# VH-VL binders against UPF0598 protein C8orf82 homolog: the designs that were tried, part 2

Target 1, 218 residues: UPF0598 protein C8orf82 homolog, of Mus musculus (Mouse) (q8ve95)
Amino acid sequence: MWPPSGAVRNLALVLARSQRARTCSGVERVSYTQGQSPEPRTREYFYYVDHQGQLFLDDSKMKNFITCFKDLQFLVTFFSRLRPNHSGRYEASFPFLSLCGRERNFLRCEDRPVVFTHLLASDSESPRLSYCGGGEALAIPFEPARLLPLAANGRLYHPAPERAGGVGLVRSALAFELSACFEYGPSSPTVPSHVHWQGRRIALTMDLAPLLPAAPPP

## First folded at step 1 (VH-VL)

Design Ab05 (framework fv_axatilimab)
Fold by ESMFold2-Fast, scan of step 1:
Structure Ab05 (fold): chain C 218 residues (1-218), chain A 118 residues (1-118), chain B 107 residues (1-107)
Amino acid sequence: as target 1 above (218 residues)
Amino acid sequence: EVTLKESGPALVKPTQTLTLTCTFSGFSLSTYGVGVGWIRQPPGKALEWLANIDWDDDKYYNPSLKNRLTISKDTSKNQVVLTMTNMDPVDTATYYCARGYDWAFDIWGQGTMVTVSS
Amino acid sequence: DIQMTQSPSSLSASVGDRVTITCLASQDISNYLAWYQQKPGKAPKLLIYAASSLQSGVPSRFSGSGSGTDYTLTISSLQPEDFATYYCQQYDSYPLTFGGGTKVEIK
């Protein structure tokens, strides 16, 4: 069969290869070429994830629903292999790296590299949060006690895999739904003390706060 | 049915420019992931890749020949054109165009023989 | 450039024989390897892609194997129509490169 199911590179690699021939209009913060080969066995690609959990080629001029990656298998593979970038290359501009064989996939993010998009809940299973469009394969246990509403930016955070920074952003639509469950004390109308979830009144731990510094790094 | 067919001059003089046209049917070069490439084969020798053009009009050239090669497409005519400047007798070969995806070539034209001599 | 070395350059075989052709890449090509069959006066025909995936319509006696830098095409029981020249091609990186060819001829 053609195109073959096992032989064709995934959508991101095919698209990155085509982008290698193009130059951007305007000034870029860092210099790279999509698909560049700094040593014989290596190819480097550069990506961006937005606050909705949508993944893009970093040098894409338009970042919208049309241009984001939607291939489930690619998204699962990419985010499952994501870890902090300690490669010695592009660390300041691309703080995360996903290694897929000989490919180095550098990632920068608008907020967090993990963005929760869906609550997976059923009567037969414990609830889980799915991130970055990966469905069941990119899901972790939902821990309502560990939700962190951050007053400084009005955003909601939840634990994420440690390899991807330990804290993830909850996308705005899902955050709006979940924030309806918060309870505020009389002494603090702006900071919730509890969350009401599935008939239980659960105290918020606020343990994620130290992972989200309010001030820029020195 | 997918077909590709090469056309161009059978004889070229040294220093002249060669222009080859690949006319195809049964697929579109606007289809995501699809491209067309040119490969040549001197008599009794191995295959040598020359250039590729893809659905997104991205162009790739063999670095050994890049300063001599130009590839273009006309999706309305279902054609890909290869131009090669400063022809030399060592460029005598059968020239093929072929459809590619991720640059394995699944369907090839019949080839056109180009002889370079005075 | 990635150099593709095929061995042997030619071999003589009989119908029914098991034929093995090897392709060695000068660097890791991560299974981005295709095998082609070319008969005299004809265009190449794709047999195998991604090192081991059989192209639709190709007989099951053809198989590919290998990884890294070392790849093999096997014909389990050679048929009269299989006498041809075989080429490997890497598509891991540009420029795309072909092996030198292996001619399978009758004894």
Scores: ipSAE 0.000, ipTM 0.423, lowest interface PAE 17.1, mean pLDDT 83

Design Ab11 (framework fv_axatilimab)
Fold by ESMFold2-Fast, scan of step 1:
Structure Ab11 (fold): chain C 218 residues (1-218), chain A 119 residues (1-119), chain B 107 residues (1-107)
Amino acid sequence: as target 1 above (218 residues)
Amino acid sequence: EVTLKESGPALVKPTQTLTLTCTFSGFSLSTYGVGVGWIRQPPGKALEWLANIDWDDDKYYNPSLKNRLTISKDTSKNQVVLTMTNMDPVDTATYYCAREGYSYGFDYWGQGTMVTVSS
Amino acid sequence: DIQMTQSPSSLSASVGDRVTITCLASQDISNYLAWYQQKPGKAPKLLIYAASSLQSGVPSRFSGSGSGTDYTLTISSLQPEDFATYYCQQYDSYPLTFGGGTKVEIK
């Protein structure tokens, strides 16, 4: 607070800590055993979600469509219970945690823990985006005005549940489909200004930008 | 001092529902690592675990009896209630409630209540 | 379910004897094993937890040992008040399971 130079230094430290809390990727090599029991009736499992929203055991050597988890009930339970990892355990390497009874399911991700895979559109209901293979059970309202095409990495983002970081990645195939609706101004061919959705011309808010990390250095 | 005491009917007819209440003192079921469980013992037989409820309100049931069991807690009364449906003479047993310390197992037990199932 | 096989089902002993009771788990229980003493008409009493930790107030003649799947309760010098039935219990995973019990009887 006072003197001003001290207040500026303290604010910088607070902002750095706040930004770090939003990271999805682990920063340390960690030793664990799948199914380890640090206390009675507790089992710990370690998972990884890729940029396509596919969930894997973290120590799986091959990560592809064949080896990813596909069980709907499991995926719905896992991602519905996902929260930031403030457990004091593996926080640096696995920033999210899903508690399923006595199972602690630690998660790291390639980009975001929420990856939107499908647009659920119907004439009788407002459109929704479904994530991580959870179908209608893992879906949130589609908000076209809040779509964020991030120039730094060429990816598309959309709001996600706050418990999972508030922003989710739109997988490449769906992003390609949605990006066809973007309008670019003459001064910026790289960053769109509007999205055309269901007969409306909607200005993009860009309000998700502060929640996303900077692109890797070239 | 930690104490637990079971209460409920001593006699139950076949097909009826049994409701047992465990009233405890000397600890809080909101404390991390603490739960309350129900264990039964038929006359002259071994102990059999039935159900647990934990500090985080998670409920666990013996799979062999899961369709018949419901466990709940009333934090304001320091009580845990077990309900068991479709009682049969083979369910005749002494029913115990016990505090579960996750590091200790069942560290304090109630005195037990005998439930006889007969017509 | 984890099966707990307790041996022997009964034994006869004299005051001063060393008594050994064993429990075999059908899978690794990571030392999450408790031993209980039960006297006729009474509730069980915790003696040992975490395979080898003596509960407060329990006499030092009681000891537990073992790891993995094989566990042992030892009474180094049996006293008159030790004639009872003893049970092991795993608390590694649900459902919680008990051994069949060992009745320690006077010779």
Scores: ipSAE 0.005, ipTM 0.460, lowest interface PAE 10.8, mean pLDDT 85

Design Ab17 (framework fv_axatilimab)
Fold by ESMFold2-Fast, scan of step 1:
Structure Ab17 (fold): chain C 218 residues (1-218), chain A 120 residues (1-120), chain B 107 residues (1-107)
Amino acid sequence: as target 1 above (218 residues)
Amino acid sequence: EVTLKESGPALVKPTQTLTLTCTFSGFSLSTYGVGVGWIRQPPGKALEWLANIDWDDDKYYNPSLKNRLTISKDTSKNQVVLTMTNMDPVDTATYYCAREYYDSSGFDYWGQGTMVTVSS
Amino acid sequence: DIQMTQSPSSLSASVGDRVTITCLASQDISNYLAWYQQKPGKAPKLLIYAASSLQSGVPSRFSGSGSGTDYTLTISSLQPEDFATYYCQQYDSYPLTFGGGTKVEIK
């Protein structure tokens, strides 16, 4: 699994360069060059994760299933090493950083850097939520009591690793499935009070609310 | 000044686990861009990289030795430990630990090396 | 894995000679290459990093050059203390890989 696959990055860079083969004029907010080397042993790459948990090179002109990273080993390595960007570089535009050997991999996100994509079943263990295409290797215990539906944007949130901000987005298809289990009290028709999970009636803690709307983790 | 020193057993039997400790001074493994690696050299052969650990506890392993290596650090003791399972006579080598800077230089300071012989 | 091929595997030289050692990478390593000197029974010593940057304390007779896949270590005027084995190492990507070594022997 370790070390990360350079071949996957090289392929993605080729695809991104192909997309930029035609020169297009536009307004740039932040300036960088993919693979830039500010120091002899350092290479910097810039990434974007969308609300579906799909990872892209930030400067890809089209962000869809074809252009997203799909390599399991690469995704596991990238997201397992993700932390708040305190490097002094690009912090305002890219609030998270994944250090992979000599590469600084800067990340910005549409909503949260962690996006839960799948509920993983286990016969002996409690269910887990997998994020960002990392399968079993990028999974955390499912905590139904800590689900947070946010009325302001209609999205569902769940705890995530502290290194990646402590709260993650549940992608829309999975959120739809999980939200079917919500129970609304008489005093709050727009905010659920409980979730029904595996025959249990579980009170929602709402403890993730202070972490939203999204702010970069400290 | 920077120093590194390897310690561990000089003789290991086949199938046993080898544990080597690198004790260093003159730098902190919490400093951005700093790492410590392990490199071995069988008698009369070339250098072979085994594993690295860096300031953020990121760990890297040579895939040819996958499932046999574990690297860890204790920043408060200024130590890096390498564990290698299922030792074989072909693993007989001098084992070095060395400091690495990700931002500017290769392995800039090396320990003296410790000879590990694997025999029945 | 990036394969590092050193040429020659050994050479014989006299004091005062210009010595050239070549290192070929199986793919572009973007100048992330180091050169080491190793004397018998001793640990390797870093001579050059980033293909051409001389490590502090290393004599100016040592120089590195090259780019892409092709790199060269040059000793402009060989001294008695320079008889040793030399290794190149790429640090562009993991796993880190070393060349097979070049033994510089007395003629």
Scores: ipSAE 0.000, ipTM 0.422, lowest interface PAE 14.3, mean pLDDT 83

Design Ab23 (framework fv_axatilimab)
Fold by ESMFold2-Fast, scan of step 1:
Structure Ab23 (fold): chain C 218 residues (1-218), chain A 121 residues (1-121), chain B 107 residues (1-107)
Amino acid sequence: as target 1 above (218 residues)
Amino acid sequence: EVTLKESGPALVKPTQTLTLTCTFSGFSLSTYGVGVGWIRQPPGKALEWLANIDWDDDKYYNPSLKNRLTISKDTSKNQVVLTMTNMDPVDTATYYCARGEYSSSWYFDLWGQGTMVTVSS
Amino acid sequence: DIQMTQSPSSLSASVGDRVTITCLASQDISNYLAWYQQKPGKAPKLLIYAASSLQSGVPSRFSGSGSGTDYTLTISSLQPEDFATYYCQQYDSYPLTFGGGTKVEIK
């Protein structure tokens, strides 16, 4: 039995209510009320994930380490149920949806809904990347050949679950560490050709480029 | 591999109670946002939804049949049971169980093969 | 209850034909509509959900469109394996309701 995600959200809703109801989203034309019921037995909640992989109620007045969701089981449940929003509701503003029984949990993101925060390495097991504060329960195999440095925004991307868009952002601190392993060719000083990982020289596939709005030059 | 299979009696007498069991594999009915429903189809007729049960043990019944239907789950056995009282010849149909994976209201992404139930004396 | 009216009840078509099936809801269902294919003696198979989203593994010749109360399933180039009965289902509200079905027959 897991602790109810509703208990954690109810605490966040109490805090949001205390701060007055208002939309902190950059999308001024989207209107909603946290916990709204468009049909009987349905409740809708609205969330935001930042470039550090921190999850917030979308209408939180402040978005910082103190106000982000930290409950491991809530984060694991939320992100493991995440799917593209094909509900016909709020699709343009909230492109992802986490479905929890009677609850539609809409998510908008600063960059990608999956943000890798930690490299999980072990002598006995293949390395994995953990995302959004979920520890080992939210981890995907680390595939260095599929790392994509994007010239357009200077960010680093890695494969993510298809249900969450297939590509995830590597947060800045982790991206800095992983970027130290890149090798640049003489004809391309701004786009790496290889990554050096655990004694191997690995060619970058660049196969994630079509999933992002701007592909790096060849 | 996700599989659902219906089991129960092929023949039921009028006024008796029908009990159908759906046994599934490849998913858990403890998974957030997952449910199992029952749908029936009389020979040559359209599909009719009967009942749903979801991950949090919430139960939904077709109002036209609610006084006759009970749905329950046994998560440890991966089973969902439907009970229908006071069977009548008009209840003769193929009964399907199916997995729903939306939330609060369901479309059905995977279906069992169906079990034919004939109500006759 | 939301009533789902399918038209036509049956149609005759040839391989390669474009087939359209319509589903009309008695009230706005906000794209909470699924389409199923049922072959004789078999369980229904999900084709489309959320009015227009193609289920994984379903051929691209199937497409769904529509909004509000009016929805359409289109088969762009009918194949031999597509001769079946098709059902729409709304999941906007309980009770869940299905259309009466459209039988696609060989011409």
Scores: ipSAE 0.000, ipTM 0.431, lowest interface PAE 13.9, mean pLDDT 83

Design Ab29 (framework fv_axatilimab)
Fold by ESMFold2-Fast, scan of step 1:
Structure Ab29 (fold): chain C 218 residues (1-218), chain A 122 residues (1-122), chain B 107 residues (1-107)
Amino acid sequence: as target 1 above (218 residues)
Amino acid sequence: EVTLKESGPALVKPTQTLTLTCTFSGFSLSTYGVGVGWIRQPPGKALEWLANIDWDDDKYYNPSLKNRLTISKDTSKNQVVLTMTNMDPVDTATYYCARESYYDSSGYFDYWGQGTMVTVSS
Amino acid sequence: DIQMTQSPSSLSASVGDRVTITCLASQDISNYLAWYQQKPGKAPKLLIYAASSLQSGVPSRFSGSGSGTDYTLTISSLQPEDFATYYCQQYDSYPLTFGGGTKVEIK
C-alpha cells in the first residue's frame, strides 16, 4: 500500500493553506488553488523548478535558496515520479506531473524539469550527474560525448531520464566548470567539436539538439 | 465518537479580554490534515468564521478581527483556546468550536460543539 | 474576501414539498462549498461538502449541485424535521465565509 503523503508533503500542504490567504491577480494567469480537490479524495498542488534546479510552490512570492524545498526524501520522491502531463488538466501551463497516490503535483519549469547541479565523481567511480538537489538518489551516468552547448541561449544540456523529457539543463556553475574542457575547431570557433575528459579526447555527437525548442528567429 | 465542548464566561464587560476553551475527544490535533476552528453567531444573525488552528500549529485569522484574536492548542489536554481582546457589545454571540476536515483540502467543519453564549454588557 | 449571497432569505413550505436554496459566490470557488443545517438553539450540522458529497448519516433527500459561482441545495421531499435555517460556506480561500442563511418555515 503506497502512502499518499510523507512528512515533507505535510509541510507542502501547510504552505498551500498559507497561500490561500493571499490575493491572486493577473488576467492571463491559470486559475487554481493550492490543495484543491476536484474530486473526492484527490488533491492538486502546483510547483515550479528554476534554472538552478530549485523546487518551489508555484504561487510562492519569493523564490530563493531560503524558500526552496530542501528535504531529500521529498525531492527524490517528487522527481522520481515525474512524467509528462497527459492528465487532461493544466497541460499547457504545467507540462509535467508527479503522482503520489491521489495527489497530483503539477510542475512548470524555467528551462527543463531536470537541472543538473553536481558532478558526482571520484578516482575509483564512474562519474554521474546529480539533479535538483536529490544527491546520489537522483543521479545518472555522465556522458561527456552527449553534452550539448546550445548557441541560441548559451546554455549547456545533457541527457536526462526519458520520463522527464530526455534532456536536462546543466546549472550555470557546473556548466562553466564542464565548458573548460571544450575544444574548438578552426572552422567553427563558436561551436565546440570535442570535450577533453579524464585524459580522453571525445567527439561531441550533438544528438540532443532535436529534443530542444527551435532557436528564436530571425 | 467525536465530541467538542466550549467553555468560558457567559458575561464579559466592555474592554475586557474573552478567553474560550474548546475541549475535544475522539480525535487528535497531531493527526495529519485535522484542524479546529472557531465560529460565532450573533443572536438572529449569520455565522462568522473567526480563526483556525491545524495539526501543524499553523494559525489562520479572520482579517477583520486579526488584531484582537489569538488561537493556540494544547495537544496533551486535547484543548484549543481562543482569546479575543477589547470586547464590545457587538461581540455578543454564541461561540462555537468545530473540527476542520482536511479530506477535501480543509476548510469545512464536520463536527461542532454545542456553543457557548457570551453576552457583552456593562 | 469571497462574498456568499444566499437566496431566498426565507421560504414557507409544506411537508412533501421540493425545496431549493441557492448560493452565489462573488468569484469561482471550484466546488469548495459546504452546506449546513441549523435548528433553533442548536449547533450547525454538516449536510454536504465539496458541493455535492453527502455527509455520512444525512438522508438522501438532501442533495447539492452546481459549479463555478452558482450552487444549489435541494430537499426532494421536505420532512417535519427539516424546518431549520440552512447556510452555505465557501472554503476555497481564507477568510472562510458563510452565506446569510435561508430559513425554511412551516406553511
Scores: ipSAE 0.000, ipTM 0.427, lowest interface PAE 15.3, mean pLDDT 83

Design Ab35 (framework fv_axatilimab)
Fold by ESMFold2-Fast, scan of step 1:
Structure Ab35 (fold): chain C 218 residues (1-218), chain A 122 residues (1-122), chain B 107 residues (1-107)
Amino acid sequence: as target 1 above (218 residues)
Amino acid sequence: EVTLKESGPALVKPTQTLTLTCTFSGFSLSTYGVGVGWIRQPPGKALEWLANIDWDDDKYYNPSLKNRLTISKDTSKNQVVLTMTNMDPVDTATYYCARSPYDYEWGSFDYWGQGTMVTVSS
Amino acid sequence: DIQMTQSPSSLSASVGDRVTITCLASQDISNYLAWYQQKPGKAPKLLIYAASSLQSGVPSRFSGSGSGTDYTLTISSLQPEDFATYYCQQYDSYPLTFGGGTKVEIK
């Protein structure tokens, strides 16, 4: 039986409401109250996901491993329902929405809403990348040919569910592990051409580049 | 394998009270976010929503019919009951129960019962 | 209450035709719109939810689009089994309201 998401959220709200914890929208000139009800039966909550794939209440004063959401069922439900925010509400500050019944869960992200944290590899199945603490339930096929190292910010990206923007960030520790497999040519020592994976030499497609914001030239 | 089935009288006389039971399987009304609704359709006419009940016993009624409708659930029996008072010939319709899913699509109906025809006549 | 105006009330088309059905809401419903197919004598079947999301098991020839107050259901290439009445439904607010239906007759 899955425990109600309300219990997990209530605990987080208590933690966010630590002594004299002033709420802050943080991103833009945005005002909200956690749990606000703009219409009957509708509750609105505001979240933030960092570059490590850790989920927080947006107004949490301290955002670290201790204060992030860790409940597996809540994370699975939250990220499985994630979609672009086209609601007409808070779109500029919170570009993604996770709708759970009548709960509107607005999400802003440090980089991408999907952050891959683990490579799930076993002898019995094809490798998959797990994101945002969701384990096996939040995992997609690992496609090494589609890895995109972005020179502008030094980060690594991989395909993600289309509903969540189509491209996800690879967390730094995992990116370090995966980037060791890149092959660079003498004609382009800063941009890899191939990745060596499981004894194969695979050409990088670089097809995710248009999905990421334009960066100044190096 | 979600299934819903309506049961109740096929014939009701004017001024009587209609009681319909929805029996379902493949889900529970104790699951967060899940609900069951009742929708009717007069012969050859459009669908009309009547009432919803959800996992925490919150009840919603069509305002045009609110004073005539009562919805209740028995979670242990996987049943939802709709009662409609003061039946009139214009209430002749096929009555459906349908699941409102757990997920962000609360208020849409992903699985429907086969419907039960209720005729109101003397 | 949110009124849902569906157009046209009926249409006839040939197998292989592209069919579009429009649903207009009296106020912004923020993409909380579902489309249903109802065949004669049967219960409605969910085709599309959240204005554009295809329900599992529904053929890809069905698609939904739109935002705000204006929504469209498209059948890209009509098949004989698509003879049915189609309904839109908003679920932005209670009371839940349906469109008047569009009967699609195919030859």
Scores: ipSAE 0.006, ipTM 0.437, lowest interface PAE 11.7, mean pLDDT 84

Design Ab41 (framework fv_axatilimab)
Fold by ESMFold2-Fast, scan of step 1:
Structure Ab41 (fold): chain C 218 residues (1-218), chain A 123 residues (1-123), chain B 107 residues (1-107)
Amino acid sequence: as target 1 above (218 residues)
Amino acid sequence: EVTLKESGPALVKPTQTLTLTCTFSGFSLSTYGVGVGWIRQPPGKALEWLANIDWDDDKYYNPSLKNRLTISKDTSKNQVVLTMTNMDPVDTATYYCARERGYSYGLDAFDIWGQGTMVTVSS
Amino acid sequence: DIQMTQSPSSLSASVGDRVTITCLASQDISNYLAWYQQKPGKAPKLLIYAASSLQSGVPSRFSGSGSGTDYTLTISSLQPEDFATYYCQQYDSYPLTFGGGTKVEIK
């Protein structure tokens, strides 16, 4: 809903609220002030998306369902404009950036910036996966052959827009539902070989594997 | 309940300076992401944006008028003041102040408007 | 500056009619568009923000759509109280700019 109230300034004598947090690629100390203005007409904001696809202000002390952003149009606009951060600023700690007019919106993530939350399916339309609370407006075609269960962390992944890294996390509840469709070979009870979808037996390509880390973050 | 109300002179002579005050209640200009803007409308014509001031005292002016405009706030009095120099008959208009929504990602539209105050510039 | 062009400048319609008003931006405004309703002698009232989000308390017969440079406001079934002038406004960048307005008159 609303961000914390009050003016935000760069104060050298005030210790940062957030000293460390997990990112997509690791942990690093960062120093910023929410809403900081490094040049006229520019505002910088810092965000975090968790493994359930919930978006928060990065320095929010409580990160739960009550404090996450829920405004549909805000979420649609934020994630539609998301790009890799090549700005020269905060790149190591905030690997993605969403630009809006005078605002630079830096994003770090617990796992992936795109987190699929819902399967959108009807008799009249091809199935799509919706991400990060954006409903129909943030949905892409569901490609069951390209689902990737990652043994290293027990999570499920699916293709995502290239602008947002090309691979997205499937949130745990949805991953559990989709895992019911997996078929395991006799030689590997922990890694599926096929997925059964809409009456078809589809071989998993495993093509997303090179894009994901081999080990979980420390 | 959120309200804004404009006040100032109804008649201004050419070359004089206009000072308008926006007094508001039900919100604070210290709230992150919130701003107040001034918009005018000449009789029978379209809306024209003049200036904005936000929670961080950052000021924005319409470039076509910026050498004539000054915007300021007094957070303790819940007031925003607009000053416009060298008034001309073409500046005759209804002047509105309005609140910008407090969304941090640029979802800022003017959600609550004052009733407007008519300013006539005439000798 | 971003120029906002509204069409038509005026229209007449009967109660129950579907009314569509168009707003064209001179450059991509990424859905940072609001629609306002102004009744004679009154201040504008926000109807829609972010191109398609309905402001609380606004009747569901009002809807907004569009993307990029092309946006529309639709009134699905015109009511007598909808007599007004409608304005679009971009808030992608400063200076903030408004369309020229569309006056809706009920026959």
Scores: ipSAE 0.006, ipTM 0.475, lowest interface PAE 9.7, mean pLDDT 83

Design Ab47 (framework fv_axatilimab)
Fold by ESMFold2-Fast, scan of step 1:
Structure Ab47 (fold): chain C 218 residues (1-218), chain A 124 residues (1-124), chain B 107 residues (1-107)
Amino acid sequence: as target 1 above (218 residues)
Amino acid sequence: EVTLKESGPALVKPTQTLTLTCTFSGFSLSTYGVGVGWIRQPPGKALEWLANIDWDDDKYYNPSLKNRLTISKDTSKNQVVLTMTNMDPVDTATYYCARGSRYFDWLEGAFDIWGQGTMVTVSS
Amino acid sequence: DIQMTQSPSSLSASVGDRVTITCLASQDISNYLAWYQQKPGKAPKLLIYAASSLQSGVPSRFSGSGSGTDYTLTISSLQPEDFATYYCQQYDSYPLTFGGGTKVEIK
């Protein structure tokens, strides 16, 4: 179903509409109204995804488990249609865009737009990582060799769909679980060289590093 | 699952007011982008749109029916009510209610789920 | 009001045939067009929306095409259950308007 459940969405919209403007200097870098229509038959909405993979209306004051979108069909549709924002609108502030008909859904993220939340594994099937609350419908093959522990921020990354930037964040609880399998070499005790997965010793490729921003200058 | 069902009188006399109720389940008419419309079809004729009401209580009417129509909703009962005044034998038709939704490219315009229809005969 | 003209009003076809139905709008409707199938005594069923988008659960033999004022519904290989009346509907602007219908009959 394209719209999220009525109760959660209407509550989020009410909270967003009643929220007073944020202040440091009293000036925001971007200005929008949720549901704005810049041209006939077009509606624009603005979203935010946090480091736990929870999706919110961008202007919601409270961002917690109560106010995040939980409707499975909406989450699957939203993240399945997610693409880099090359629309000419809000590109700097909202780097991703999910198009549903004439509805433009702009997304900004705390870290990555794809956040892996669960390892889906059973005796009878290959392991997959699920992201952003989409369960089995938003899951991709788990590739342990391509796990990237990033020294600059202490976070763990994994391949994600190219349409959503090609690299996703592994949420902290899952990252702790997976990081227990890392092996560190004598030449670099702070960066792992291998991962031990299902009885195999697998060399880390580090091939995702160029897709992530460089550490800030000192 | 989503369902809609029409109810109302099967027989109406000329000059009387018709009241039809659409009772639905599986969605809320307080959900942004959702609306309910009424469409009728005289025997052997084409479909004719009558009225829409949306999540925001905006109401739209077919101008050819010249102020005979009123549409309202009761979100707590999951009902939409249509009234049509000054009934005439030419108003004999099957009356449908249907959901208009954001699941397609325009909010209230295309109807994805329809009720079974209720036949209304106008005769003396 | 936007007038929707369907052609033909009826056609006869055999199972396996390709069937095309045309809908002409009196002004540009920017692809805001839906197609419905209606069987005798039944409510209409949505087949296509936004001129070319197939509704979930509708067989892939149905397709929609067109732009501006000229739209077409195509059934690539007619099946026994496809004998029905088909309606187009514009939803570019109020009032919403339907075509006159096309009855697809057994040859």
Scores: ipSAE 0.000, ipTM 0.433, lowest interface PAE 12.5, mean pLDDT 83

